# Ledger of designs, part 17: VHH binders against NADH dehydrogenase [ubiquinone] 1 alpha subcomplex subunit 10, mitochondrial (ND-42)

Target 1, 347 residues: NADH dehydrogenase [ubiquinone] 1 alpha subcomplex subunit 10, mitochondrial (ND-42), of Drosophila melanogaster (Fruit fly) (p91929)
Amino acid sequence: TKKYSVFNAIFDKTSKRFDENSKVICVEGPIAAGKSKFAKELAEELDMEYYPAVDLDLIYINSYGYDMRKLDPQLPPSCRSYDVRNFCLDPSHDLAAQFQIRMYMLRYSQYIDALQHVLSTGQGVVLERSPYSDFVFMEAMFRQGYLSRGARSVYNELRQNTIGELLKPHLVIYLDLPVDAVKKQIKARNVDYEVQSKVFSDAYLSDLEQLYKQQYLKDISTHAELLIYDWTAGGETEVVVEDIERIDFNQFEADIHNKKMLDWRFPLEAEWCEARIKYCHEKPDLMNYFNVPRFDVPELVRSADDGKVWRDVWFNAPGMKYRPGYNADMGDEGLLTKTKIGINQGI
Below, E stands for the ipSAE of ESMFold2; O stands for the ipSAE of OpenDDE; V2 stands for 0.75 times the mean of E and O plus 0.25 times the DockQ between their complexes.

## First folded at step 5 (VHH; framework vhh_7mjh_2)

Design s44 (from y0 with V101T E104P S106D S107T T110E Y114S)
Fold by ESMFold2-Fast, scan of step 5:
Structure s44 (fold): chain B 347 residues (1-347), chain A 125 residues (1-125)
Amino acid sequence: as target 1 above (347 residues)
Amino acid sequence: EVQLVESGGGLVQPGGSLRLSCAASGFTVSSNYMSWVRQAPGKGLEWIGRIYSGGSTYYNPSLKSLVTISRDNSKNTLYLQMNSLRAEDTATYYCARDYTTRFPYDTGWEYFDSWGQGTTVTVSS
């Protein structure tokens, strides 16, 4: 929050909040590279809002804190929970395709929230990964045989329909960790399902690195600034902050061939207002682009009967019968609470 | 009470054209994504294409030049126009609706809560 005198507050215009610190920064890199620690520290030093890596708790933990995974025994196999633990231990499972699509959707949803924050408040954001880089995981899974050609086709269609609706980040920071170092860090972290994982092979990790460096970083660097660091032994966030402060985000003004910051070139106040409305008020419309049929890919389709069982079980779970703030089973007094509900998880 | 009823199938000569209809009741087709699917004898389901709630269409690339999907909102009916039919187009044709569910709990795109009974197209001399 900014300090204002009463006089300064009277003369502040909404457009004045969109300044040099109103930036979207994405922190990218392989598994176990230390991205979360770095991104959080970077956000603190730059006074930006931190968006942690998405996970399926955003789907499975409801607005009242109930873990919907507890319902699995009541559900047909096609409707049971499948998260990163399940993927690490059983990547060839049919639900791996749904898992990857849901990860893309969650990154997309979070990125809209981040754009909303920047355009509404003028405060910059730091995100751990983004929808723009998500395809490297999809392609690596496909190369290992964890996704069918049909599932890959559905993913590519969903991405093609949605990715163009977003504003690319201003800056991508890539924390580079070679395959051998990734394997050592996974062992050092000693998370049971990661250490026992069937996924983190040399082939999978090498494919991820190749996809990041030869496709994602090359493609995104045409529009975003790019900083790459050897993060094998970690690093000092202060050094990265100094490097960021040296970036001229307006260098495109001197070169007609420069496409950097293209998505953020708002020559008119009306265009800036249109972008703000899109991400602040039209998020449900953007998320509707994901309601794409998949019936020709069996692992992405539940039968109508299975879907009805899922709906009846899930929407009769603790916290799910009444709208947020009006649930007697959860101790609500029949009024909508003032507490923020998150990603529109309210029923 | 959601129902989909396909019609317009039958025997067609190679090179012929045929238009299939799918009459919907209990819901509005313009508010949903609608797809056409076919199943040839002894084979799996093959997706033909879809029409989005906004009216745009997307087709299986292998079939794009041969088919057109449209709808009549006033009749709540979906159509599949097929041209230059070949023997390999012999199949039972279905229309389907995705169950729409709120993100993030379930997107509804994972299953169809309604399929028609199908209409059979036979292409032979």
Scores: ipSAE 0.015, ipTM 0.321, lowest interface PAE 7.5, mean pLDDT 81

Design s45 (from y0 with R102E E104P S106G Y114S; at its last look DockQ between E and O 0.03; V2 from the best seeds 0.00; counts 0 for: pae E 9.4 > 2, grease 25.8 > 24.2, SAP .799 > .668, placed apart)
Fold by ESMFold2, look of step 6:
Structure s45 (fold): chain B 347 residues (1-347), chain A 125 residues (1-125)
Amino acid sequence: as target 1 above (347 residues)
Amino acid sequence: EVQLVESGGGLVQPGGSLRLSCAASGFTVSSNYMSWVRQAPGKGLEWIGRIYSGGSTYYNPSLKSLVTISRDNSKNTLYLQMNSLRAEDTATYYCARDYTVEFPYGSGWTYFDSWGQGTTVTVSS
């Protein structure tokens, strides 16, 4: 991925880099639908950049490959790690709310990176899910009692403060799989925490399907093109490519009352330049909108004492003691081995 | 290519003041969050503070009374002003480009994607 500078925005017109494949495509569907295989194949056939599903390794694996989750015995319970494995095995845990908010934040962060890529290079992107559909999981978790009313309120405030800053996708592809087929695919994948989990009940999976179809797909289809496929037995990526090639993404360009592709209608070159600057250079400002001062939901708040313990343990972990490149205990040879990195894989 | 170069370190008497500079190239300081971090000999990294793209600042509470972060956008340069220096402030000081998400009471994630080589401050009589 190439980062787009402010200087380049002045002299490098966005419209000159773009073709029909300068699109944002989101692949949606239930767990175990085969989204990863399909999305990767689609990206290869369209010559687009593939963005895999996010997970909390992005937060917990540091730049040297050390897994920060190993610190849990040294941390207060409120500061311990909680990822998809924990959710599958213990979904009623107090940390489930933080987990779901972090998943939204990770999807949001990845989507900014994808927008930066399209706007700086002209190459399209294919993502596994998106921040726009993330609420489906929050609502399903709430219906099953895994999130409190307060946690749901915080999530919705975070979403309201953040989601409007993004550009909606051009195309959503939904891989449709009935609940009983999803359950069979979970067993066939044979991931131990998924197979053992009580989360993937008929009720939970039906709630996800209903929320996807009756809320998300209905809403996003007013802004994006929508393709839906029966994926019970899988499918052929080449057929989907042919369907995509038949879409006229500009069909409603002149219709001022139609919302299709509205986020991507930039009549002025200055508006393209503003978008490049926003997603190439202002990601910290965008991510800062997640910092909502809500102190009324106990499971989402750390005490000052717990926060101090967390900082002391976290920043003394292997690979975290010195800036990257200077951790001799991790095999570094000093300054000349690195010029840039993060301390952790942040949001 | 993103580069950060710290300067202004040296020997300072206890109670003295010092201003560190961080010259940035390859990106615009005012369009990013920027942090100062320090490392005392034999100690871990200690975060000093951040300046947000809008110009507001946030500091490590233990250091807040001793430091001020500022920038000069025309020079694309970040500054750390330190006052009333003590022997315990002896450290190598780094600037970094910063991606930070915060929850209440300062918990959150920080990702530093670029670092300088550091400038050393020694406080001794």
Scores: ipSAE 0.007, ipTM 0.225, lowest interface PAE 9.4, mean pLDDT 82
Fold by OpenDDE, look of step 6:
Structure s45 (fold): chain B 347 residues (1-347), chain A 125 residues (1-125)
Amino acid sequence: as target 1 above (347 residues)
Amino acid sequence: EVQLVESGGGLVQPGGSLRLSCAASGFTVSSNYMSWVRQAPGKGLEWIGRIYSGGSTYYNPSLKSLVTISRDNSKNTLYLQMNSLRAEDTATYYCARDYTVEFPYGSGWTYFDSWGQGTTVTVSS
């Protein structure tokens, strides 16, 4: 009966919920381009759900607000935290590879949530960056010598195994700034670890620009609509909205050879339903694609000894003993009525 | 003491099938994640697949061979069924206890302990 109810809820005509604003929009651009402000404003003006840029706080801050990075002094070096700040300050560190892979995973996860939202509610979404453009950062890091060839191989394998499972965005908006302007903006926003970072060199920033324009935008434009704006002096969100409104996203439906919007061409209601089921109920399966261990890249391998210490420290931290909502020591209530034993301590 | 002992390896013809066993002692197989890993001559280790404590399985997408991982709880034994074997499947096969933490905390990080001694499979005409 419960299975039937979930199925019935899912079979409720997903297509009836869709309107002209049921779109996936990704905002892209170089570092310090003002993507966050713009994306948020765009979402508000279009009455869409906003998805901010991911960061490793999503990993290191648990559901109870405890920052797991506090545990670093108790962890072996190979198990310590490494986030964007660490990367900016020490980009050649062995944990840089793991950092980039985690960023891709987080973007991938977020994107699934966004797809779930659109398919379930009919409300469009605006994302700051996407898993599709994440390789730009990986390649730039590689070109600068911050990632090994082995690490790159692992990343590419993960991307190959996962990216095809998603529905490509309807629209990509690229906020364009020259390297000099990017540097100026980095200085202006005055984030300590960014200003002091050797990462944001002309070479690195140029690589990012080149990879975005010559690889990502060219590739994605075959499937998605693309808007590019000179954002050196900023811009007006209203102008972008007007441009979006002029786009006919349905113009390609009759052309079977055109790849634009191909992922969103569902002739049958059953196909819509299938897509919804995939992203609403099979997310764990999709995320499982990341659980392929590699042994040939030393900086991505942890020793059993280090792993044991990590496990002991992490899962004994505040709020980590049980799944969220099952930690009495953190003030969780109703544990006796909960039928699911939420033990975090993996096998 | 935790121990794993693989068996069932040997010589098999191309297109043939083979079932490997991994007998565990000192812990319960059904309460742990278990993985199969192989090493071909002159090559590095390659992860084959995993069985979760719940009984679900996941396999390396890069594998061309047909493989099935299963377990017998009553025997505390892990199995690897391989079909349509090719010369490229020649390797020493290992079983290991698998420690994988789910996203986001695991973030793709897995470590293994308690490796078996391995069993060798040779695919040749």
Scores: ipSAE 0.789, ipTM 0.906, lowest interface PAE 0.6, mean pLDDT 92
Fold by ESMFold2-Fast, scan of step 5:
Structure s45 (fold): chain B 347 residues (1-347), chain A 125 residues (1-125)
Amino acid sequence: as target 1 above (347 residues)
Amino acid sequence: EVQLVESGGGLVQPGGSLRLSCAASGFTVSSNYMSWVRQAPGKGLEWIGRIYSGGSTYYNPSLKSLVTISRDNSKNTLYLQMNSLRAEDTATYYCARDYTVEFPYGSGWTYFDSWGQGTTVTVSS
């Protein structure tokens, strides 16, 4: 009810929780740039919540720690798992389109959690990449022929329908590595599927750098502050912290033409309350935007026969027959009522 | 034996409203996700929205302001209410039994295992 929303805004002031460190910071850069170490250190030094890079373990590892990828031998090829390892080794597979859409969805889901954290606690957040930069990977995949025109169209429609629902970051930090340095770091990390990858060619890595610099950084810098560092030899997190402390995030108050921080300029307490409710209580509604079927892209639609096999295998797997807390085979004591998960019930 | 039968289509004036029905037999609508899908002449299929087994609904964001999906469990029937109809809403409308996986398992794919024959809506003066 709108009347109760106004009452809550008067007595539960969201803006009172904010201080100078109530900021959303996104750490961006190419693969193997050292983003995880830097972002974690930055979050610790600024007393912010750290959000690590998303991966498909968030989909494939269930609440009991069971890896659903073990079910692949029981599934038809169209329903088998496909993650970053599979992408590196077989990027031309039909499942690459589903993989990229899921990566965007996971970044979107995590970003909502980060916004919820800032608006609920006033504590800032540091994220490794965001939904705003995800299109760089999609476009690079398309340029290399890994995605069809139809898959790209679906991705763009999903992004168009979802991206405007979020609040842009306050600050983007880009860790810059040239293509040759990226290749050296991939070799140094010595992760088997990365070293053997068919994806990390000069063309792909050059496309990623171009898309980051000429599209993403240019576009995001109209609303977010931007810091760029040559990270070829790494760097000191303390130096970046000092640079952040020099940023005037309220510069727009003196410059009428400045669009920075526009998403964070709510004039009324009721508007801050509405934003908090949106990301705290309406997340399922936002995530449902990703459930729009597209029948014109066959690699994103399964046959009924394949889907029925997938349903039977997945929802009879360890930890999947009943809701988390009700699976006796996994050691749960359970309550009197056992509720089946099934594909006819939201999670 | 699963059957879906759509009805309620016909000629409607621009700006008008129309309610389509989908009668199900051989299964229970309230135990399944159910979707509405349309196909304009010479174009591909376009998803309209779904009703979940629990009764909540979700719509294609491009169509949310124009449509409402509901059901009557006692009649085992699904409905699609359409308002402010335009010429571009001219299409054959289908109901379908919907199998879609949501987060945390993702929504990168979906399938429909039972479809109705369709009912045609023509928006014309």
Scores: ipSAE 0.479, ipTM 0.763, lowest interface PAE 3.2, mean pLDDT 86
ESMFold2 (binder alone), look of step 6: mean pLDDT 83; pTM 0.816

Design s46 (from y0 with R102K E104D S106G S107T Y114H)
Fold by ESMFold2-Fast, scan of step 5:
Structure s46 (fold): chain B 347 residues (1-347), chain A 125 residues (1-125)
Amino acid sequence: as target 1 above (347 residues)
Amino acid sequence: EVQLVESGGGLVQPGGSLRLSCAASGFTVSSNYMSWVRQAPGKGLEWIGRIYSGGSTYYNPSLKSLVTISRDNSKNTLYLQMNSLRAEDTATYYCARDYTVKFDYGTGWTYFDHWGQGTTVTVSS
């Protein structure tokens, strides 16, 4: 018994770093809903770490702030940059498929970082969208003819191989804007590529809303708590905070068939430690699931000739020849042993 | 220059096992990622798996229990061990030098710059 008492005291100390605010919150909703402002304010009010919406700057801007998109004139068409601006203006481009897969991968990578933060510090997190909702964009693109059947198949395979490795959020907050309000807000924001977008049609925005409400919110609410707000005129973050404080995240204890918080029901301290290790130390293994080649989708295949040109251009770009901290061309001074960025090293 | 030569193909009965070899010249397999790829008659290319420069392996999930990839650095040779073969495993099998680049938030690019000639495996009674 004394040995069990000492053991229990140790685990009690560890468990106390997790409080009522050690939660994963995802803020969801259509484009231009005001999600970024709300999510940032919510994170501040709840003392949680804020994770902004991902974009391809995470791929195209290197550790030294050099924009790799400047290399496009030196690259074959299949290897040129394609980001949200390009998608809005030219959604039928072959690179739209890679763009959507990269968006899923970026959300997946960020979500692992968020899980690592919660499990390592006990501090909650607020994310703007997640890998769980990403498929609504893929399906909307497919319905509009922006993705081939092959590209959709690749996306679904990558999602099937990866989504089950994560822990679902505790809470999803959906900011609801009808299609007409979304269009008004896009016009009010007056971002050039959004206003001129070929993507933001009534059909696309209606498909996105339908996929969110009839598939994503329905599916995620089995495991996560769900709050939905009419955000047409915006709202007060304080009111949402009060609603969150009223949620009983342990209500599943009263019903054995209730699946809410299932991913977070760790009866043993060892299981919390295993989850922490998975997201802290095994992230490279999880990201390896995205390195499965598919040869049956031409727009996702690179020729050897194109790949060689891309490799030569990209890894001779400013800041790309050696590991971050070792590039003299960018002003790095602390050079002991240089390690080249390349095929066998990654970055 | 760079050359890859597969061998070990042939006729095998359903449920049988077979080991394919890939001899490399002009480069060192231990310094590169290497992949196995197959093409069934009238079908497209299907990726089987890779061995990383560090020696770890990753396989196409659809082939999870069928295959093992290994190498012998002293012989500069790559191997594909296949077990529990079925008629649908009838294909031409290729080894390829694999360029896969990781970024923290993306895959970069994957391409195969040198392929072998292929070795044919026929699974039939």
Scores: ipSAE 0.536, ipTM 0.802, lowest interface PAE 2.7, mean pLDDT 86

Design s5 (from s2 with E104P S106D; at its last look DockQ between E and O 0.25; V2 from the best seeds 0.00; counts 0 for: pae E 2.3 > 2, grease 25.7 > 24.2, SAP .712 > .668)
Fold by OpenDDE, look of step 6:
Structure s5 (fold): chain B 347 residues (1-347), chain A 125 residues (1-125)
Amino acid sequence: as target 1 above (347 residues)
Amino acid sequence: EVQLVESGGGLVQPGGSLRLSCAASGFTVSSNYMSWVRQAPGKGLEWIGRIYSGGSTYYNPSLKSLVTISRDNSKNTLYLQMNSLRAEDTATYYCARDYTVRFPYDSGWTYFDSWGQGTTVTVSS
């Protein structure tokens, strides 16, 4: 009876919090399309929470602001950092596969946070890209020879085991730019590792475009609303807002054969609560899906010797000895009053 | 000083059950992540599942066999219970000390620093 009452209280609050703006919006498009600016502006106009594009800073910068990449000189080559800069400069590196898998994991994690936010607060969210489109990058890398067949297999297995656990977005907005315009924008943005990168070839950029349009957008449009804009010369966020306001997201509720918004059709309040519980309290379990070791892909296997060195260096770094908030050397206070042993269980 | 010794393997009929043991020395099983891995004849290594230091378990989603990983802290021993065994489950089974870093720290890498010698399971009628 007590469990039911807590569940009922959570359910009643969840449905009451939802309004017309309780939506998940994903902004997609090629690199240098202006997604960040647009997504942020859109979120502001719609009074939604903005989730910026993920990057490996989320992994390499710890909670105390220490950049773990500083440790690279002390690490074996197989354990060194590899981020988007490294990929742009050396895309054929063995760590490229790990890099892409980590990007997917980060997008996956962020998306769960976004779902949690919507379900808990009723406030809509605008994300820059999503875990659903991440395979576009993996596939493009594979086509260009930057990923092995084995690495692709691992990625696809991870995606298969994880993507179905999420609720698909309500709306996908694609900012469309031709390859020439993308190249021009990359040049104009003048990021050193991008401008000098051999990755952003016509072939790679064309593959991205083709994969986005012919696979991702086609597939996702069966479940989500889709808006596509020619963004070659930029665009006006207000126009997009007007278009969004014209969309009736509830028009499909009566049609059981239509897959649009299917993930968000919760006839019972209890189902809403279940979804909320899943994303609010079971995130660690969802993330466990990424912890399936594979032995058949050499570039995704770390030797025991290298692993030992990595552990010794990584967990002796500033702020890494104990759990966040338990590192006296980093200025954490009140350690004696804390009831939980602050041992870093990173391993 | 660190040692793992698997036991309990043998011949079993299809549909049968088997419990494997892994006795550890030189470290505490309950303070570490532990995994079971198998290798079928002519095939590569396949990860079966893991038990975390906290006692929770996680299994390979692709595994069709019914498996349960447990441990006895007093004996410093890891177990693998297998039910409804099939011919495809024929393999050498290994226990290993598991170093998996949880998200977000260097996620995506799992490595094993210590392995047993393995115990062989043959499923045949």
Scores: ipSAE 0.687, ipTM 0.867, lowest interface PAE 0.8, mean pLDDT 91
Fold by ESMFold2, look of step 6:
Structure s5 (fold): chain B 347 residues (1-347), chain A 125 residues (1-125)
Amino acid sequence: as target 1 above (347 residues)
Amino acid sequence: EVQLVESGGGLVQPGGSLRLSCAASGFTVSSNYMSWVRQAPGKGLEWIGRIYSGGSTYYNPSLKSLVTISRDNSKNTLYLQMNSLRAEDTATYYCARDYTVRFPYDSGWTYFDSWGQGTTVTVSS
């Protein structure tokens, strides 16, 4: 009942971890908008945990600290590394599709960690972007011809199979910066592959802006509170903090027709506990929802021969061979040889 | 030693139905995610669907109205029920165990870690 739910929320032991700062805040905006500085400052002011933008170092730097990109000369072209530097300089490469899917997976993985933090500690989080906005980059890449129709189809199926498992953010903050100012900031940052980039054209940056405003912000604002700021000349984080402090996140709790904060309305303590278990202990299961086999998009398939070469090189790199728990289920040559289909290596 | 053995294939008329079986040994079907995959002559592999350890299912959208995946945990056996079969459903059908991804270490490029030998279904007038 509603009365039972309110009583449990106030007096149940799990919900006692939650206070006015137990929120998920996502900072959004164009490339080079100053999101990192703002998000870090915001997290400090609110006493929240900051989650920086993801990058492929999370995949390519192993637990030993070795950079797996050094293996590229030993690998078939289909198996070589491809990160933001490669995308900026050679965006039409077949590996761009894998790159974008990996970025979505990293944002999804980070978001699970953020949910775990909120549900286990009660401390709020500030993330620099999120899995919910990731599609903006996929669609912009598709519009510019960097992704095939098939790759877009795979991405959308992966997203459809995964995004519903998460809890939408409480607040989205969009830092609005016109394309001209974005290009100025890219030059000021003076990162060589960004300055020389084939990607950061007026067309691409305008597509990102349109997709953010006409698709993402429109959709997410039905579930989250939304704050938008003109950030052309930057801004003051303290002003945003004051605006956040005035938001009543529970304003629409009694309105059955309003979806705001719906994901965070748990009538029973058991549902809070199930959510905590899900994000604290079931992350491998959540990540396995990305296992949606598609064999019909050639640039997202590795041949069996390429897969074998990759396995032999990758799992003999420093820190990758014979680690406890890892090598028993990854590099067991007997299992791979026994599997006549070779589906993973052949895809 | 992990083994998967498919059975129940054969010749069936268009519009007919067929139930394929997959006997598993060396592991527990109900503790794993399990898939069915097919390969038509001269074509690539096509994923049919999955049953999760909790018993829920997910199907290839193009096939979901034609197939049902189920299991019998007491027999450690996976099933594929196919209805309203057509000539284009002629293929070798494989049972597979899903690979457990350790993201970001694996980065998600392996779909399955074990396969059966397959069973052939021919749909012909």
Scores: ipSAE 0.444, ipTM 0.775, lowest interface PAE 2.3, mean pLDDT 85
Fold by ESMFold2-Fast, scan of step 5:
Structure s5 (fold): chain B 347 residues (1-347), chain A 125 residues (1-125)
Amino acid sequence: as target 1 above (347 residues)
Amino acid sequence: EVQLVESGGGLVQPGGSLRLSCAASGFTVSSNYMSWVRQAPGKGLEWIGRIYSGGSTYYNPSLKSLVTISRDNSKNTLYLQMNSLRAEDTATYYCARDYTVRFPYDSGWTYFDSWGQGTTVTVSS
């Protein structure tokens, strides 16, 4: 809350809650690399909060467990659901652009929650991917012709408006899997839309690897510590924990030219308190930085007629008429029901 | 039966100022996000800025014109104040009810519901 920022700076010593485990760790790597299993185990070993990979269930499954995709028959084609399954099977669809923008926004929203957790509790966090690496998917989609130049332009503008508001991670762990091993793991997982995917070609997977290694890892390593593992045969989480425990996250104190951990170098308790307030209380304002309408990219513009149908159908669906906790059709007695889906629950 | 009616356009000299009005009926502007959008002759639509339901404003970062968006809740009317007008500000100006980027459900789309008919601003000597 803006009115209480000065009070919190004076009386709430945020930095006092930090210890060696107050870190933001991002686990990165190609599709099917085993990131979920590893990240969960790592979080358990380090006593950190685990943030799983985002997906569009965070939008399509409402706070009452109702699947909004069931509404598709009532909606015009431009307003129908489009998730990772649809993308794998039909990547050239116009809705692929909205899908990628929504993925970035979901990673951004989750990352704010992770920063809030670290700054409020002092407990570290382990995330599967982050908003910082999301662009590798956007660029790979563009290279394969799944996104127009206009859609790429919109994505870049939204990223430019938002990415600078976050604090970069302390550590990035990259699980390295060559393209042939990724294809084998996709087959082993045997998820129908992944095995039948038109997206997971040698070209797409090679583009992702190139973008990760030659752009993302190179850029993020100027700020974050970087650990890279050959994960073709998997690995032992305990070995990675030992490697992490050997990292000196304060090496920058001995070298003035070292840019590592720059985002986390706040000299005053007041600055730590301001960061805590930003991510704990100003999340809705941060999400509003995505609000730059573009009319020059037709596949990202919803007509007034289509939008009216969408709003009428969606916000009269089970659990959507009122705020979570106030929907009598779902059995609510007027109690506020909190969900992990987000603060903006259709209101 | 929501309706938006823009007014206040006309001829203005370079460096001049102008205030556009948008009268709303059938809904309450203070309960909605409201935007101003313009279209120069032969060009596409360009978003100018927005006023949120809470009263705060946000403007297009690439816009070079000095603009201010405000509203009068008692008159259910939206305003666009423009100062230091340039020839490039010549356009038809629209007000619109704005549903763009309401995370999580209305995310990923540029979506404007009701539009006015527009009011034309010409900046010339």
Scores: ipSAE 0.613, ipTM 0.838, lowest interface PAE 1.3, mean pLDDT 87
ESMFold2 (binder alone), look of step 6: mean pLDDT 80; pTM 0.802

